VH-VL binders against RecQ-mediated genome instability protein 1 (rmi1). Designs and how they scored, part 25

Target 1, 235 residues: RecQ-mediated genome instability protein 1 (rmi1), of Schizosaccharomyces pombe (q10160)
Amino acid sequence: MNQTTTLSTELTELGVRVQNRWLQSLLDYLAKKHSTGANTTPQLVMQYLVASDIRESTTSEGAAPYIVSEQHNVRIENTMLLQIVRVREIGISIVNQLEYLNDLEELKKLKGQKVIRLVHDESGDEEQNDDDGLTEAQDAVQKGSELKKMCRLILEDSNGQRFWGLERKPIKGIQLSTKLGTKLLVKNVLVRRGVLMLDPNNTTILGGSIEEWDKDYFPKRLIEELKGELSKTKA
Short names: E, the ipSAE of ESMFold2; O, the ipSAE of ESMFold2 at other seeds; V2, 0.75 times the mean of E and O plus 0.25 times the DockQ between their complexes.

## First folded at step 9 (VH-VL)

Design k12 (from k5 with light chain A50D Q55E; framework fv_axatilimab; at its last look DockQ between E and O 0.01; V2 from the best seeds 0.00; counts 0 for: pae E 19.4 > 2, placed apart)
Fold by ESMFold2, look of step 9:
Structure k12 (fold): chain C 235 residues (1-235), chain A 123 residues (1-123), chain B 107 residues (1-107)
Amino acid sequence: as target 1 above (235 residues)
Amino acid sequence: EVTLKESGPALVKPTQTLTLTCTFSGFSLSTYGVGVGWIRQPPGKALEWLANIYWDDDKYYNPSLKNRLTISKDTSKNQVVLTMTNMDPVDTATYYCARDYYGSRGWEAFDIWGQGTMVTVSS
Amino acid sequence: DIQMTQSPSSLSASVGDRVTITCLASQDISNYLAWYQQKPGKAPKLLIYDASSLESGVPSRFSGSGSGTDYTLTISSLQPEDFATYYCQQYDSYPYTFGGGTKVEIK
């Protein structure tokens, strides 16, 4: 049997409060898609949920309990389901970020023109000094790694409230290339100066995206946005 | 190299106002997530937090001393200033400034401290 | 205010001993706990942040553990230069508060 109540309960145990109408519409779609009596699991529902806009697919029970930007020194003990609207690197200058992104675009052109095999250094020399003449951008491109120090996020809850999140500690999967609309579960988070203080202990990345937001965003539209921000600084 | 250095009077009379300056180099208070705090330590006693100021000019004070403390910054001089009014002999302590920083490794608490300056309050 | 109770207040140990210092918070501090070393006449030096993360340049014989309200600093093999007073500090919420200190004496 395809009971929405059972699926909703299991999804709630995963931290997600699904809208009944959205879940029923999904189940109807899946039943038509799979003509041989498909069994729908919470894991399958999650695949569609993380690709959705949570303003449509989830209830306000997973939203922020108040206007976050007006709060200081409060802890939100509840689990919130949030989606990423924007990612910004704030520990690295906009100029260096633009250098990194332009270098990635040039590398992408080279790979598209020819198959390039990169040899990995398996030695794991993590004892490099911090001043070897490479910029952080050059080093990231050379190593094939993300340019990362500290990200600030624009987050959105199921009610459409947007607020800032600051990465207090590196969270794997949060970087300039993180897809817009990526879903996060955030629990027991401190709000300081109207900003959620995120870290790996209070943040779980569920993944996903919102296609309309993320299409052609990284890196070209991000470059354009950063250039615009830099121009305002010059003015 | 990141350094902080405290400066101010070594001797203060009761009821006077103490002004301490923290001068730092190797970092900027315009950097996101960066703050500077003040901590004191009476001779032979534990550490006591006094106040913090952050890059966005947000300020926090120890509530037990809040009506006596004022913290401010001058970004062009790389300085943070703490004033404490109505000094009393119990306020005799070494006063430290320290960086409170959120970096790529996350919050690192007070990761770099000044050498401290001893302030004696006596009649 | 979050009270930080540190124990023992002092201890004496030999070079090579394993030393353990505990810190109890009056409420959950979500691993926002630092350990400092302070030698006489000197400023405190950060050893560990986030309960278990070792600060750069700190010897690997130092380690931190714990969660919630209970936290521990361990020195796996005590060295002569480890003679100092050790402090824990919570930075979960204001006011930031420190433990009372643990004086470690060699021999």
Scores: ipSAE 0.000, ipTM 0.410, lowest interface PAE 19.4, mean pLDDT 83
Fold by ESMFold2 at other seeds, look of step 9:
Structure k12 (fold): chain C 235 residues (1-235), chain A 123 residues (1-123), chain B 107 residues (1-107)
Amino acid sequence: as target 1 above (235 residues)
Amino acid sequence: EVTLKESGPALVKPTQTLTLTCTFSGFSLSTYGVGVGWIRQPPGKALEWLANIYWDDDKYYNPSLKNRLTISKDTSKNQVVLTMTNMDPVDTATYYCARDYYGSRGWEAFDIWGQGTMVTVSS
Amino acid sequence: DIQMTQSPSSLSASVGDRVTITCLASQDISNYLAWYQQKPGKAPKLLIYDASSLESGVPSRFSGSGSGTDYTLTISSLQPEDFATYYCQQYDSYPYTFGGGTKVEIK
C-alpha cells in the first residue's frame, strides 16, 4: 500500500474525502520544501486541508446529497464536510451588534496607540457595576467575552452549494469572530425548511480559514455588511 | 491586509555586517505552508534570491552566498531577520522580503512582497 | 543551479499589441515557474504561478503557458499600465533563480 492510498484512507476515517489530485500536489510541495524529510502524516495533511477551499481539495462524496433548500423534515445521516461563508448573530439586534463591534475597534485603537503617561484630571465613572446600565454589547466587551446568543451560518459544500445552518444550541467556536472558511463536519443533521439544524452533538469544528475570504474581514468589513443589512430592513 | 516591510541601515561600510528585519502583518509564520524569503536587486540588474525560512524553521540559502547569510525568525513578533557578513560594494542593492505561501490556491511562489529597502555599501 | 534565460531582453510595442516573452530553463522545472511584473522603483508583483495559474486580481489578458524547459508569458492586448519589466522565476529547486528580465517599452 502506498503513502497516498494510506493517507486517503486515514482521512476518510476522519470524514474527509480528499481529491487525489489535490493530495498529490500537496505531497509534491512538501517533498520539495522538506528535501530531507519524507514522513507526511494525516495530521499534517489536515493542517493544509483546513486552510484550503474544499471545492478544490475534497470530492463530492462529502457534499450534501441533494438540493438542501428544497428539503423539509429530512435527516442527513451521513457526515458532510462544510466551510463557513458567513456568520450572523440573529438573537441580538443589529444595532447592539454594531455597538459591540465599534467598541472592539475603539479598544484596538487605544491599545495600538503610544500613550504618554501623564497625570491628568479625568471625569471618572461614578458607577462601576454590571447592573441594567450596561447593554449586552458593553457587558461582553467589559468581560472580554464574545457577544453571542444564536448564530445563523451560510455554509458551502464541496460542490459549491450554499445553504443556511441554524444554531439550535450554542456551539463553542461559532461566533461573530469565527474565521471565514472555517471547516465543519456535520453528521445526523435535521433539515427544516431548507435549513440545517445545528447543535454541538451533530457539529464538529475543524478550524481553518480561506485567506482571501477572511483577510481584513473581522470586524471592519463585518461592520459594513451589517450596516447594509440594517438599511435593507428599513426598506 | 497582508503586508511586509523591510528595515535596516541604508548605508553600510565594506566588511561590516548587514542586519535586515522583515516585519509582516496579516499572517503568521506559525501557519502551515507559510515561509518568508529575501531577494535582492542591484541597481538596474536582475533579481537574486538569497534565503528562505519556513513556519517549521526549515531554512534554505543561496549557496553562492551561504557562508555569509543567516536567516532567523521570531514568530511572536512577526519578524524574519537576515544577517549578511563581510559586505562589499557589489552587494549594493534593494533588498526585499516576500512571502512564500502554500494556501487555498496551492503553492503561489512569492505572492506578496515588501516595498524594499535600498542598502548602499561604500567606503 | 538552474539557469533561466529570458528573451527578448527588451521590446517595443504599441497599446493593443500582443506581446510574448520567453523563458528557457536549463533543466526541467515541472511547471514550477512564476512571472512577475516590476515598474521602476517598485517591488515585483506576482502575475502567474505554476506556469499558467493567474494570481488573484491580475487581468485576464495575462496568460502563461509552457512545460518542461520552455515557458511563455503572453499579454493578449497590451494596455498603457503594462509597460514594465517582466521576470520569470523557477521555484522547482534551490537556489531559486530569476530570468534576466524583459523590458516592455512604448513604441
Scores: ipSAE 0.525, ipTM 0.783, lowest interface PAE 2.5, mean pLDDT 87
ESMFold2 (binder alone), look of step 9: mean pLDDT 92; pTM 0.947

Design k13 (from k5 with heavy chain T31D; framework fv_axatilimab; at its last look DockQ between E and O 0.70; V2 from the best seeds 0.00; counts 0 for: pae O 2.6 > 2)
Fold by ESMFold2 at other seeds, look of step 9:
Structure k13 (fold): chain C 235 residues (1-235), chain A 123 residues (1-123), chain B 107 residues (1-107)
Amino acid sequence: as target 1 above (235 residues)
Amino acid sequence: EVTLKESGPALVKPTQTLTLTCTFSGFSLSDYGVGVGWIRQPPGKALEWLANIYWDDDKYYNPSLKNRLTISKDTSKNQVVLTMTNMDPVDTATYYCARDYYGSRGWEAFDIWGQGTMVTVSS
Amino acid sequence: DIQMTQSPSSLSASVGDRVTITCLASQDISNYLAWYQQKPGKAPKLLIYAASSLQSGVPSRFSGSGSGTDYTLTISSLQPEDFATYYCQQYDSYPYTFGGGTKVEIK
């Protein structure tokens, strides 16, 4: 009944099959650096796990059972732990997505200018509905913050296999702004033409990210990637 | 990007108290696996670890300097503060802050350092 | 305290040479060993952590090896930008301790 065996059993009941060496390394770190090391809970381990690269932190028992791209009309009944490599909106044109993302970037500039302008604008120009052009920009951002119809994901399992996931119904928390490296539990999922058919009933979002993948990604690097994709597909 | 920057006085007199501030961006000390440490380097000499503070407010000090050091954090300001009492000319050094990080690939030691600030102790 | 004995304290080498720097810990540090590069007037830069794991953005000519008490940094083909001082550090136990450094100079 050692600590690693107990924690591994508890995590497996949550659908997560941790690599024993990874868990032992984490427990060693916690014992050396934190007073919580002696009282480590599955919840604390999960906090570190969702920030990890599952290729190192989890076993192949939570991976896809076969080469997904070669399968059609089969169901993966087991629970898989996956990490999101990329999110793409495929129900809305790339041009419209770029306009939305550029508007978000421009709003950051407007808020910066608005802050400076509000500090230095003491001319006494008053109106009950002081627009300053900011209200329209705020409305566009508010409406644009919900830009979603249907996402396609690039997913990765503990073996490093990458495959597509298609959102059949809206899954709350999956959108263009979803952090790269976000962990998902996927259970009882249908595979069609090599693609996982995702919906709220078979997908649970655990959260997290991978720092090297996600830093400075949304929206700036996403804009750059979409521009590149548009240039390759533009007639 | 992840950055850290040290600030504090360049010159202190013997017996005075040194206060150094590490201001960082690109990460939060509320993030699991994150700590910030202080390391110093006397001119022409090796590096010496001083203290660490972690996201859960656990603190560790070099025992040879323990009674002289205090480390604290202000997570909302992205700052870590080191206070060192009773300064002496032998404490003349460049002082660095650095991130002690448990990341996606495990425990990465001090993965990112500030540029350092030179502190001279002279009467 | 864990003493870190670094050898040599300095060496002279030519571009293209294979360089080996050793670090001996006074007790087993379970591969919690980092290597840093420091150029004059600059902060240290992490090269290797966990004895052998290469930090992101570090050229593959750098490698780390060893276990227990004996650790080695190897530069397979020295480049002009590699002339610097190198430090090992154990992070197994507090207080964290550094080696005395190895200055790699132009021959």
Scores: ipSAE 0.495, ipTM 0.779, lowest interface PAE 2.6, mean pLDDT 87
Fold by ESMFold2, look of step 9:
Structure k13 (fold): chain C 235 residues (1-235), chain A 123 residues (1-123), chain B 107 residues (1-107)
Amino acid sequence: as target 1 above (235 residues)
Amino acid sequence: EVTLKESGPALVKPTQTLTLTCTFSGFSLSDYGVGVGWIRQPPGKALEWLANIYWDDDKYYNPSLKNRLTISKDTSKNQVVLTMTNMDPVDTATYYCARDYYGSRGWEAFDIWGQGTMVTVSS
Amino acid sequence: DIQMTQSPSSLSASVGDRVTITCLASQDISNYLAWYQQKPGKAPKLLIYAASSLQSGVPSRFSGSGSGTDYTLTISSLQPEDFATYYCQQYDSYPYTFGGGTKVEIK
């Protein structure tokens, strides 16, 4: 058993099927730049894998088993490895989302990526957003929380097939600020009218991103994309 | 946006020590596969690699300058610092920092460069 | 140290011409070769990595080829914005080394 076979076995136990050529290229890099590849762990490989494009790094064994858009009321029992192409909040108006994102953009202008949070409450106060005169956007910014009700995702598998995923129940870590290219393991998912019905029981967030997709995206490019979507709704 | 910017003195006297700071944004040296390198270019001449530092604090130096160079990082400040001792007029050059990157498409060499800072070594 | 010999040192060409720049390494560099474009007063810009992989945002008229010790940058149809100096660089072994550059000028 060589190093590549051992690592591939360990990664498969974690739900990830890597392409041998991708793993060999990573091991060569690690040997040339960061000591020998002989001490490479599956955990280290996962750190590079979640930052990869799974179209290059993983095999079709982790892809959707068919054309998802053509399916209705079926369950995919197999574990799929997917990457997030886009996140959209569909339970909050686009106008309110734009307000939230513009407020975050103004905060970023202070000093780099610094975010000001409201972290202290006065003795005896209680926060009730419903009747305190703050919009959902203003409340989220002041609390330092995400603006979220229900997200719809564009997901991509190792074959480059893209399809929709809809949160049926909130999944921690899925919000407007979720990095593009974030890796998910999805298992036992119901497909309805070509859409994956996601929940915390069938979805595991592995993390990561694809830098080429995510750079300069949140919030500026998201704002521009939402403005474009709002214009199409009005037209 | 991924950016790097060099800062330091424009003029240095012979024998003095040069200290250059690379300040970057849009990535962290705690990110796997990330390194920052220094490259210089004398006026009208080719590029010369000086040193690299990586996320795991591995460091590599051009052997022709090894005893003169020290590279370090401050991950919390998003900074890499190069110190070069015993400056000589021949060291007059534009000094660049650049990212050495293993990304989603594999090992991408120096994929993003700073604008460079001109350092003149003269009495 | 791996010596990188770049040819030619300069060339003159017209818009629309096919331009070829050669880089010879003193030993096998296993396709760990990058090509950079540099315009006067500007930082280098990565065009090609891993000998033949096109960097994001670089026009498809740029291509890289070669293996072992012999590598080539080709511009299939030269454009006005392509007049610049081009450098190859090996990143197979420390110290990283650059070619001497090729200045591409208007004929």
Scores: ipSAE 0.598, ipTM 0.807, lowest interface PAE 1.7, mean pLDDT 88
ESMFold2 (binder alone), look of step 9: mean pLDDT 92; pTM 0.947

Design k14 (from k5 with heavy chain S28D; framework fv_axatilimab; at its last look DockQ between E and O 0.78; V2 from the best seeds 0.00; counts 0 for: pae O 2.4 > 2)
Fold by ESMFold2, look of step 9:
Structure k14 (fold): chain C 235 residues (1-235), chain A 123 residues (1-123), chain B 107 residues (1-107)
Amino acid sequence: as target 1 above (235 residues)
Amino acid sequence: EVTLKESGPALVKPTQTLTLTCTFSGFDLSTYGVGVGWIRQPPGKALEWLANIYWDDDKYYNPSLKNRLTISKDTSKNQVVLTMTNMDPVDTATYYCARDYYGSRGWEAFDIWGQGTMVTVSS
Amino acid sequence: DIQMTQSPSSLSASVGDRVTITCLASQDISNYLAWYQQKPGKAPKLLIYAASSLQSGVPSRFSGSGSGTDYTLTISSLQPEDFATYYCQQYDSYPYTFGGGTKVEIK
């Protein structure tokens, strides 16, 4: 228990407020798994925490201080720990996103059947000029890069409150392939019309996922979800 | 989808060494809180735990098997290998590999099992 | 080694019956107890972990209870797919040990 108080203090200095019962259960597991377990460090605890559901692992002191959807032009100065429920690209049409995801799936099948290398550098100048004619989806697949313009996130705090986050500026590590349950520290964030305005200066990606949410999600279930959203628009 | 599959010989002669491979997908053994274990079941009998290996390379063995067991992993191939020396007809059993997991809901015991592979020890 | 004594060793029941299976540990296992279902020719399937936590995808008619040394698996309304052998397992300390099993048969 004295170890838990020290660890809890150290984790709070990192912006994470763990529930004592969760930390105790983790320490008990580590002790039982190892007959002479290593000293548990805050860094080790963080590795388990980023794989956890923060509704179980963290306290409400790291949650949003009020109902976010009711706020406009306010700043949340304190640090919040949040987990990503969904990622959506909103700067690129759903049709182009589906093209990108389907092309990725086809490229993986081709690698499974036979080795096909994208010979970009050997294509000559006309293929480089053809990059001007490529859709953003086609260009991303050809170059092996993420399709990215501007993401909107569904975020969740330790109390289970869900709210929108919008990238005001692109944040490296936030894209369609970002694992569900990825943990974020968000500090000093502006709330406009009930939406967190995210940027690289107020958002730190801790990583992780929630296995139950993320398994078999990217890209297949994402494709299904996007098709459903497109179908509702078409009626 | 998280899966495990056992592979190895169906027939082993007495005194030979059995080598079983567990190939898994949908997770990797470098993930914190993940381990893989081996459990056997003689025909018509109860389950018997054999060995576990974890992401940090910690290894645990059933002491009743007098160090006949060796467990190892190859994280790049998503494989765990169990070697059992000096096989005897009493070791005839179905051999399972299974994931030992500490996940978002805590320690979940052996949450996912392979289909098992039957190993018969006879001359 | 922690011995796990499971009772009954077999039982006969009808669809719709409430079934209880008991597992007794030779020492306190601090709720590190799992319940598995196994059908002939198939691998065990995890039903319950940590004595009372229901595994994802397992029907709510299954429940676990108990503490210390005494643990119980309950099936509130037996279904045709529930005829199987059930095992308890402690994972409190090495070596991990299983109960002898309870075969649930159709009456």
Scores: ipSAE 0.635, ipTM 0.827, lowest interface PAE 1.6, mean pLDDT 88
Fold by ESMFold2 at other seeds, look of step 9:
Structure k14 (fold): chain C 235 residues (1-235), chain A 123 residues (1-123), chain B 107 residues (1-107)
Amino acid sequence: as target 1 above (235 residues)
Amino acid sequence: EVTLKESGPALVKPTQTLTLTCTFSGFDLSTYGVGVGWIRQPPGKALEWLANIYWDDDKYYNPSLKNRLTISKDTSKNQVVLTMTNMDPVDTATYYCARDYYGSRGWEAFDIWGQGTMVTVSS
Amino acid sequence: DIQMTQSPSSLSASVGDRVTITCLASQDISNYLAWYQQKPGKAPKLLIYAASSLQSGVPSRFSGSGSGTDYTLTISSLQPEDFATYYCQQYDSYPYTFGGGTKVEIK
């Protein structure tokens, strides 16, 4: 159909190389189940694409051009579409990360009980954050902020190749709570010692997730994974 | 974990209006490709589809019951509500809600069902 | 409406048997065909979607085949937990319609 060719061209302008069969299947679904099927836009297709597994939904033209782990001091100029397999904070101790996650679960438990008196809500003054002995984890939970310094990612391309990405500068939207399967566009990235050097200038977060990977992951399964990593390092 | 649970009255008199609520967790209706449907099953009989509602508020009804059915959602409460007017003893059935999902594996039909709630219509 | 004719309505089988259930649609449904298993007092459970795609967590002894109007569910070696009622459902066009069911009983 002329529609699939037009959409594929428009999606390529957004940095995404869709598989024709995947696009045709999506268009069939939209035409049969939603009134928007006759007026499908590239923006609508992107919403479904970010929830997909890019190994099925995209072509190898958006993948890494070589075995990344074997490269050093190379620049990948092409735009790659990648999905996040794992996120790890490497600038904060695992112990502090576990404290943060446990404290976050405790806070969610209190809110979920719907027993929050007005007076204790007013005792939280955030205009001044004097050092009162709070850990980094306790401070982040109290302020409602993410616990973050520097993340390392496991990334996957459309060919199923997995490699490391390292945040050289903080990228908004990359933190412990980032959903597994989140889609990234990465362009003009340096590869050093087999690792992609990520920063806000070369990385665009498209969003999304893969339900099978992300369900029940944050924070409970992440806690268990971090405990396992802590016991392995004996720290 | 993705779950759905139906709630509503177990007994309804003929001519009354039935209101059923589907409360779900582990997903929400703001997500593209997500819908919730209602299906009923009279005792010892086959399944009958009633209605679907999707994230974009598109709604579809079984034409044989269209003038009796209303489906709506409250995304903030993770709820879908089905209202069925002018109940009759032939409407006695177990009523299920289920997720209609287009996800990473494509279009998966009704992939997860609630446990069902039995509704009896009698004088 | 697309009519779904499911056969047989009931069958008796022994553990280890190969079981075949058929579903005929009154129109081409483009492989938008699902199979569900239902045990007494329980909700239906999705086994197969898109005519032949196995749902996660479903044993590989279940398989779906067919195209156009003719579809088949096969259980290659029946197990004790497979005694249940099976339904096909088309999701090609509204209204969605189900087959009449096939009750698989202990012989």
Scores: ipSAE 0.544, ipTM 0.796, lowest interface PAE 2.4, mean pLDDT 87
ESMFold2 (binder alone), look of step 9: mean pLDDT 92; pTM 0.945

